# Ledger of designs, part 17: VHH binders against Inositol oxygenase (Miox)

Target 1, 258 residues: Inositol oxygenase (Miox), of Mus musculus (Mouse) (q9qxn5)
Amino acid sequence: FRNYTSGPLLDRVFTTYKLMHTHQTVDFVSRKRIQYGSFSYKKMTIMEAVGMLDDLVDESDPDVDFPNSFHAFQTAEGIRKAHPDKDWFHLVGLLHDLGKIMALWGEPQWAVVGDTFPVGCRPQASVVFCDSTFQDNPDLQDPRYSTELGMYQPHCGLENVLMSWGHDEYLYQMMKFNKFSLPSEAFYMIRFHSFYPWHTGGDYRQLCSQQDLDMLPWVQEFNKFDLYTKCPDLPDVESLRPYYQGLIDKYCPGTLSW
Key: E = the ipSAE of ESMFold2; O = the ipSAE of OpenDDE; V2 = 0.75 times the mean of E and O plus 0.25 times the DockQ between their complexes.

## First folded at step 8 (VHH; framework vhh_gocatamig_d2)

Design x1 (from w2 with L34M; at its last look DockQ between E and O 0.96; V2 from the best seeds 0.81)
Fold by OpenDDE, look of step 8:
Structure x1 (fold): chain B 258 residues (1-258), chain A 118 residues (1-118)
Amino acid sequence: as target 1 above (258 residues)
Amino acid sequence: EVQLVESGGGLVQPGGSLTLSCAASGFTFSSNSMAWYRQAPGKKRELVAGITSGGSTVYMDSVKGRFTISRDNAKNSVYLQMNSLRAEDTAVYYCAAKLYPSWDTDYWGQGTLVTVSS
């Protein structure tokens, strides 16, 4: 999985990341945070949101070319099997990509999907396609944002870092706004599960607080399922709905603000 | 201490114009995004317009083409020029800031009332 060197989808993936790494700037992220911060775009249930992902294929994914809704259930079921005692974790599996609905509202995929990275500082080496995709990013020409730490203080904590805009940050903010009753680990996994340079590449440790390091194993655990549950054998979604609706009712019930 | 003070509200007829001002203090103004929100009676607070430190803007759909948000870093102020005002624009308008490192914390002014009525 995560094959960025070969395959029929490589050109599409690269194009998406090139756009992302060109246009994801401090200014862009700041604007998106304002735009989506009031969560006034739609009112709907979690299950309705899951259904919307039937119409979305993630163009940044080099491994699969099927609707993202199936991936949500695949991930959730993988977690359920491995961690039967943590029903909230099962729900995290279902939820983690729901922020991708922004793509259905007209956002380009480079602003929604793919690996995330801190803006406001120099991209580190483990960022995918780092050597070939950032040359046109205007922030790299700004002395405030072009150093290793950029606008940040050492070990300021990831909660105080501007991440590239995408489904991770959007959903995290949405969950907070709607006061999901999930544990802090769930919020952390949602917010940073796409931050591969950090949880897999070992980069950006200079920005991390002790809390970040304490939460890192959870993000890594989640990542196992996010990556390795993707397969052509698609789940029977209809049979799974009652179970996951029960979890939704427990942790994030009713009509929510998106 | 962060302070935001709105001014410029008042009574105006439909089709009229009004300019709101917000004076900011207690933080590095030029490095932060500013926004205007409004709350009408019986309704929730909603984003009207925002402007980043870089000068990029965002507007709610109903005010596009009529309202303009701008900033003057030398005066630590953000403005909302409102043209072609409608009755539905009647609300208390609030100035807001999101500041590093507390990105998720909104700072608000006391608000200024805008009434559009014939």
Scores: ipSAE 0.862, ipTM 0.942, lowest interface PAE 0.5, mean pLDDT 94
Fold by ESMFold2, look of step 8:
Structure x1 (fold): chain B 258 residues (1-258), chain A 118 residues (1-118)
Amino acid sequence: as target 1 above (258 residues)
Amino acid sequence: EVQLVESGGGLVQPGGSLTLSCAASGFTFSSNSMAWYRQAPGKKRELVAGITSGGSTVYMDSVKGRFTISRDNAKNSVYLQMNSLRAEDTAVYYCAAKLYPSWDTDYWGQGTLVTVSS
């Protein structure tokens, strides 16, 4: 999994990351946070959103080439088997990629999918394709943003870091807007699950607070299921739907604002 | 203390123009994003336009081509030029700021009423 050195999908994946690392800037992310802060694009239920992902294949994923809706159930079922006592965690698996619907609304995939990284500071070494994709990013020529800490104070906390824009942050903000009744760990895992340079690569520790250190094990536990369940063996969604609808009714019922 | 003070609202005829102003204080204006929101009776507050510290803009679809947001960092002010006004633009307009480090926190002005009617 996460093979960025070879494979039939590599050209598509590299192109997505080259565009991402060129265009994701402090200014771009700031603009997107304004643009998507009103949640006025659509009214729909969670299951309707999951169904929309039938039409989406994640162009940043080097491992698989099938619709993202199947990934939602694969991840959820992996968590359910390992953590049968935490029904909210099963739901995190179903929900975590729903922010990818922005790609179906005309957003380019480099602004929606893939690994995230902080804007406003120098990219660190574990960022995928770091050595070959940032040359055209104008922030790296700006002394405010080109140092290790850039615009940030040491240990300011990841909640105070401007992450590259994509499905993680969009979904986190959508969940806050619609007042999901999930635990804070669920919000945190969704917000940072694509931040592989941090939770897997060990980079960006200079930006982390104690709260981030306390939450890291949750993100790493989630990552096992996000990554581990990307197999071509697709679940029987019809048989699973009643269980997950029950969780939706419990934590995030009805028609939501997107 | 963050303070945002809107002005320039009033009664205007359909097809007319109006300029809203927002004077900001209590934070480093030039480093932060600013926005205009509006709220019509019985409706949710909605984004109208935003402008980043770098000058990039965003507009809701219904106002694109009619409204222009701008900022003057020397005067700590953000403006909304509203042209080709319609009855549907009638609302209280609010100036807002998103401040680092609490990027999730919006600060709001008191609002200024814009009424578009014959």
Scores: ipSAE 0.661, ipTM 0.875, lowest interface PAE 1.2, mean pLDDT 90
ESMFold2 (binder alone), look of step 8: mean pLDDT 82; pTM 0.829

Design x2 (from w2 with A96V; at its last look DockQ between E and O 0.87; V2 from the best seeds 0.79)
Fold by ESMFold2, look of step 8:
Structure x2 (fold): chain B 258 residues (1-258), chain A 118 residues (1-118)
Amino acid sequence: as target 1 above (258 residues)
Amino acid sequence: EVQLVESGGGLVQPGGSLTLSCAASGFTFSSNSLAWYRQAPGKKRELVAGITSGGSTVYMDSVKGRFTISRDNAKNSVYLQMNSLRAEDTAVYYCVAKLYPSWDTDYWGQGTLVTVSS
């Protein structure tokens, strides 16, 4: 999984990351935080949003070329089998990629999908295609942003780091805006699940607080199901719908602001 | 203490113009994003326009071409020039500072009322 060296999808994946690493800047992310901070684009339920992902194939994913809605149920069911006692965690699996709906609203995929990284400091080595995709990013010519720490203080905490804009942060903020009654671990996992340079690559530790270290095992546990459930062994979605609708009714009911 | 003081609201006829001002203090103005939000009676607050520290702007669709946000870092002030005003623009307008590093660090002014009517 995460094969960035070969395969029929590699050109599309590289192009997505080249655009991402060129255009994701401190100014870009700041603008997106303003643009999406009102959650006024659409009113819909969680299941309506899941259904919209039927039309989305993630162009940053090197492993698969099928609609993202299948991934939501695959991830949720993988978690349910391993953690049957944590119903909120099953729901995290269903929810985690719903921020990708921005791509269906006209956002380019490089501003929606893929691995995230901090803007405002030098990209670290485990960022995918790091050596070949950042040469045209104007922030790297700015001494405020081009050092190891850039605009950040040591160990300031990832909550105080301006991450590249995409589905992780959008969904996290949407969940806060709509007051989802999930535990803080759920919000944290969703917010940072695409931050592979950190949770898998071991980079960016100079930005982490103790809280981030305490939460890392949760993100790593989630990642097992996000990564390793992409196989085609999914139970029938229609038989699963009542269970997940029950979780939605419990934690994030009704028509939500997106 | 962060403070945002709006001024310039008032009564104006449809088709008219108004300039809102917001004087800011208590934070590093030039390093942060500023925005104008509005709230009409019975409606939710909505973004009208925003401006980043780098000068990039965002506008809601109904306002594009009619409203212009600008900032003056020397005066620690942000402005909203509102032209071609319509009855639907009637609202309380709020100046908002979006203080890095956290999304939760938004500071709101008390608001200034704009009424568009004959």
Scores: ipSAE 0.662, ipTM 0.876, lowest interface PAE 1.1, mean pLDDT 90
Fold by OpenDDE, look of step 8:
Structure x2 (fold): chain B 258 residues (1-258), chain A 118 residues (1-118)
Amino acid sequence: as target 1 above (258 residues)
Amino acid sequence: EVQLVESGGGLVQPGGSLTLSCAASGFTFSSNSLAWYRQAPGKKRELVAGITSGGSTVYMDSVKGRFTISRDNAKNSVYLQMNSLRAEDTAVYYCVAKLYPSWDTDYWGQGTLVTVSS
């Protein structure tokens, strides 16, 4: 999985990341936070949101070319099998990519999907396609944002770092706004599961607080399922709906603000 | 202490113009985003316009082409130029600071009333 060296989808993936790494700036992310921060785009249930993902294929994914709704259930079921005692964790699996609905509202995929990274500082080496995609990013010409730490203080904590805009940050903020009754680990997984340079590449540790380090194993645990549950054998979604609806009702019930 | 003080509200006829001002203090103005929100009677509060520290702007659809948000860093002020005002623009308008790194808390002014009526 995560084959960025070969395959029929490589050109599409690279194009998406090139756009992302060109246009994701401090200014862009700040603007998106304003735009989506009021959560006034739509009112709908979690299951309705899951249904919307039937119409979305993630163009940054080099491994699969099927709707994200299936991936959501695949991930959730993988977690359910491995961690039967943590029903909230099952729900995290279902939820983690729901922020991708922004793409259905007209956002380009480079502003929605893919690996995330801190803006406001120099991209580190483990960022995918780092050597070939950041040349046109204007922030790298700004002395405030072009150093290793950029606008940040050492060990300021990831909560104080401006991440590239995408489904992770959007959904995290949405969950907070709607007061999901999930544990802090769930919020952390949602917010940083796409931050591969950190949880897999071992980079950006200079920005991390002790809390970040304490939460890192959870993000890594989630990542196992996010990556390795992707399979052409698609789940029977209809048979799974009652179980996950029960979890939704428990942790994030009703019509929510998106 | 963060302070935001709005001014410029008042009564205006449909089709008229009005400029709102917000004077900010208590934070590094030039490094942070500002926004205008409004709340009409019986309606929820909504984003009208926002402006980043970099000068990029966001508008709600109903005000695009009519309203303009701008900032003057030297005066620690943000403005909302409102043209072609409509009855549905009647609301209390609030200046809001979206401060980094305090993402969880927006700072609000006391608001200024804009009434559009013939």
Scores: ipSAE 0.858, ipTM 0.939, lowest interface PAE 0.5, mean pLDDT 94
ESMFold2 (binder alone), look of step 8: mean pLDDT 82; pTM 0.827

Design x3 (from w2 with A35V; at its last look DockQ between E and O 0.83; V2 from the best seeds 0.80)
Fold by OpenDDE, look of step 8:
Structure x3 (fold): chain B 258 residues (1-258), chain A 118 residues (1-118)
Amino acid sequence: as target 1 above (258 residues)
Amino acid sequence: EVQLVESGGGLVQPGGSLTLSCAASGFTFSSNSLVWYRQAPGKKRELVAGITSGGSTVYMDSVKGRFTISRDNAKNSVYLQMNSLRAEDTAVYYCAAKLYPSWDTDYWGQGTLVTVSS
């Protein structure tokens, strides 16, 4: 999985990341946070949101070319099998990509999907396609944002770092706004599961607080399922709906603000 | 202490114009985003316009082409030029700041009332 060296989807993936790494700036992320921060785009249930993902294929994914709704259930079921005692964790699996609905509202995929990274500082080496995609990013010409730490203080904590805009940050903010009754680990997984340079590449540790380090194993655990549950054998979604609806009702019930 | 003070509200006829001002203090103004919200009677507060530290702007759809948000860093002020005002623009308008590092927390002013009526 995560084959960025070959395959029929490589050109599409690279194009998406090139756009992302060109246009994801401090200014862009700040603007998106304003735009989506009031969560006034739509009112709908979690299951309705899951249904919307039937119409979305992630163009940054080099491994699969099927709707994200199936991936959501695959991930959730993988977690359910491995961690039967943590029903909230099962729900995290279902939820983690729901922020991708922004793409259905007209956002370009480079602003929605793919690996995330801190803006406001120099991209580190483990960022995918780092050597070939950041040349046109204007922030790298700004002395405030072009150093290793950029606008940040050492060990300021990831909560104080401006991440590239995408489904991770959007959904995290949405969950907070709607007061999901999930544990802090769930919020952390949602917010940083796409931050591969950190949880897999070992980079950006200079920005991390002790809390970040304490939460890192959870993000890594989630990542196992996010990557390895992708399979052509698609789940029977209809048979799974009652179980996950029960979890939704428990942790994030009713009509929510998106 | 963070302070935001709105001014410029008042009564105006439909089709008229009004400029709101917000004076800010207690934070590094030039490094932060500013936002105008409004709340009409019996309605929820809604985003009207925002401006980043970089000068990029965001508008709600109903005010696009009519309202303009701008900032003057030297005066620590943000403005909302409102043209072609409509009855539905009647609301209390609030100035807010989105501050680093508490990105998720908005600081609010007391608001200024805008009434559009014939």
Scores: ipSAE 0.875, ipTM 0.946, lowest interface PAE 0.5, mean pLDDT 94
Fold by ESMFold2, look of step 8:
Structure x3 (fold): chain B 258 residues (1-258), chain A 118 residues (1-118)
Amino acid sequence: as target 1 above (258 residues)
Amino acid sequence: EVQLVESGGGLVQPGGSLTLSCAASGFTFSSNSLVWYRQAPGKKRELVAGITSGGSTVYMDSVKGRFTISRDNAKNSVYLQMNSLRAEDTAVYYCAAKLYPSWDTDYWGQGTLVTVSS
């Protein structure tokens, strides 16, 4: 389980998850889907968005305190080394955290970063800090949302599950809106990479369809690189930029709507 | 069959007010979000305001403080109170429904014209 017990930033991490688990409700997520549904906030390229992450340190991370832009290149290079034949997968590494730019637009980090979970049903045991952070969430008092399945039908498929709002879903929907020419595996990995209770904790299987089970190995493979590249060894971004600009030109070129 | 029928558009002076209404049928109104969009000639359709099933609201920046969205679940209706109208508010206004779990707007009304002119 991802119940952090140490790290120089633990108090900040716990506070972020307490706020997340208190305020992420069916109503909150529905409101954010309306707010961000038109992708009319900014026009910029992928590399401009990566540059904006220079100004962001992820408050849900207990172990490191450096800009998220370096994490993007770390993850991408880890994938490139292990999967040199899948250039789209290298790009997934670069892209996966770009939805965190919402924190720079005034969104509180508990609505942007960290592990995700389904709203509209009872949180399961492997959700980080589950036993100490949900007591003030009003959905737990609503019989529509407080049972094991809540508002969902068994095996309805994760595409039909209302995930807590954050960078995963925002980025997935931005990629769909801008018609990125990546494989379906790329879209899926980005959409669910922060869903640790499921892909790592083994929870929420009763919400999964066969398609989710078929995609799980891809999310787990991505997680190997996301998890292990959070160390402080930072890449030489300047030397890497031409390669990744080439991938951007191939799969998601030009000025995009955010 | 899902239907969304807008009414209340018309010609109004700058600084004036209008109330737009949208009557809905063919889906569970109380469980879904309702949204007002607008489209001026030659411009793309843009979000104006939205209201969730729980009553939370969203507004585009240029209408905050001037427009108020509300819903009446007993009448299956959503409203847009438009105050302090400006020439830039001239557009066709569309009522729309977003049905969970869809990200995209699932249903659109035919629109009602609002013209702000002296």
Scores: ipSAE 0.747, ipTM 0.903, lowest interface PAE 0.8, mean pLDDT 90
ESMFold2 (binder alone), look of step 8: mean pLDDT 81; pTM 0.804
ESMFold2, look of step 9: ipSAE 0.702; ipTM 0.891
ESMFold2 (binder alone), look of step 9: mean pLDDT 81; pTM 0.804
OpenDDE, look of step 9: ipSAE 0.874; ipTM 0.946

Design x4 (from w2 with N32Y S102N; at its last look DockQ between E and O 0.75; V2 from the best seeds 0.63)
Fold by OpenDDE, look of step 8:
Structure x4 (fold): chain B 258 residues (1-258), chain A 118 residues (1-118)
Amino acid sequence: as target 1 above (258 residues)
Amino acid sequence: EVQLVESGGGLVQPGGSLTLSCAASGFTFSSYSLAWYRQAPGKKRELVAGITSGGSTVYMDSVKGRFTISRDNAKNSVYLQMNSLRAEDTAVYYCAAKLYPNWDTDYWGQGTLVTVSS
């Protein structure tokens, strides 16, 4: 999994990341935060949102080329099997990529999918394609944003770090806005599951607070399922709907603001 | 003390124009993104337009091509030029300052009423 060196999807993946690493700037992210911050685009239930992902294939994923809705259920079921005692964690599996609906609203995929990274500071080495994709990023020419720490203070905490815009940050904010009754661990998983340079690469630790470090194992645990549940054997989604609807009703019921 | 003070609201006929101003004080204005929101009677507050500290703009679809947001850092002010006004634009308009990544640290004005009516 996460093969960025070979395969039929490599060109597509690289193109997406090149665009991402070119256009994801402090200014861009700030604009998107303004744009989506009111959550006035759509009113719909979680299950309706899941259904929308039937029409989306993640172009940054080198491993799969099927609709993202199946991946949501695959991830959830993997978590369910490994952690039967934590039903909220099952729901996190289902939810984690729902922010990708922005792509269906017209956002380019480089602004929605893929690995995330802090903007406002120099990209660190573990960022995928780091050596070949950031050359045209204007922030690297800005002395405020071109150093290791950039605009940030040491150990300021990830809550005070401006992440590249994508489905992670959007959904995190959406969950807060709609007051999901999930534990803090769930919010961390959603917000940072695509932050691979951090939870897998071991980078950006200079920005982390103790709270971030305490939550890191949860993000890593989630990542196991996000990566390894992807397979051609697609789940029987219809048979699974009643169970997950029950979880939705428990933790994030009703029509929500997106 | 942080302050945002809106001005320029009033009564205007459909098709008319109006310019809103927001004067800010008490914080590093140039570091903030700025935005105009509006709230019509019986409706929720919604984003009208935003402008980043870098000068990039965003608009809600219904005002694109009609409204223009701009900022003057030297005057600590943000503006909303509203052209081709419609009855549906009637609302209290609010100025906001946002400092990212802290989503919850927004500053808000008291609002100015815009009424579009014949």
Scores: ipSAE 0.580, ipTM 0.833, lowest interface PAE 0.9, mean pLDDT 93
Fold by ESMFold2, look of step 8:
Structure x4 (fold): chain B 258 residues (1-258), chain A 118 residues (1-118)
Amino acid sequence: as target 1 above (258 residues)
Amino acid sequence: EVQLVESGGGLVQPGGSLTLSCAASGFTFSSYSLAWYRQAPGKKRELVAGITSGGSTVYMDSVKGRFTISRDNAKNSVYLQMNSLRAEDTAVYYCAAKLYPNWDTDYWGQGTLVTVSS
């Protein structure tokens, strides 16, 4: 999985990351933070948002080429099988990619999908295509942002780091705005699940606090299901809907602000 | 201590113009994003316009083309030029700063009242 060296989808994936690594800057992330910070675009339920993902195929994914709505149920069901006692964790699987709806609102996919990285400091080696995609990023020419720490203090904590803008941060902030009653581990997993350079690559430790170290095992556990449930055997979503609607009613009920 | 002080509010007729100012102190002004929010009685606070340290702007749809946000880093000030004012623009307007490292912590001014008489 995560084959970035060959495959029928590679040109699309590389193009997405080239655009991402060129255009995701401190200024861009700051503008998106302002733009999306009021959650005033749409009122809809979780299941309506899941339904919107029927129309989305993630162009940054090198492994699969099917609608992201199926991935939500695949991930959730993988977690339910392994962790039957943690119903909130099943729901994290369903929810984790819902921020991708921004792509259906006209956002380019490089601002929505794919692996995340900190803006405002030098990209580290485990960032996918790092050696060939950052040459045109204007932040590289800014002395405030071009060192290992850039604009950040050592061990400042990932909550104090500007991550590249995309579905992780959008959804995390939406969940806070709508006051989801999930545990703090759920919010953390959602926020950082695409930060592969950190949770899988071992990079960016200079930015992490003790709280980040304590949460890392949760992000790594979630990643097992996010990564390894991407397969063409698609779930029967209609048979699963009542169970997940029950979880939605428990943790994030009703019409939400997006 | 971070401080944001709004000024320039007042009573204006529909179709008129008004300029709001926000003077900032206690932080490196040129490094941060600034925004104007407003809150009408009984309503939720809403974004009106924002400007990044790099000068990129965002506007809510109902004010686009009528309002202009700008900043003057030499004066540590952010401005909201409001043209073609309507009764629905009546609200308390707040200046806010978003500090880059601390995403969840915003600083707010005390607000300035804008009243557009119908």
Scores: ipSAE 0.586, ipTM 0.841, lowest interface PAE 1.5, mean pLDDT 90
ESMFold2 (binder alone), look of step 8: mean pLDDT 84; pTM 0.837

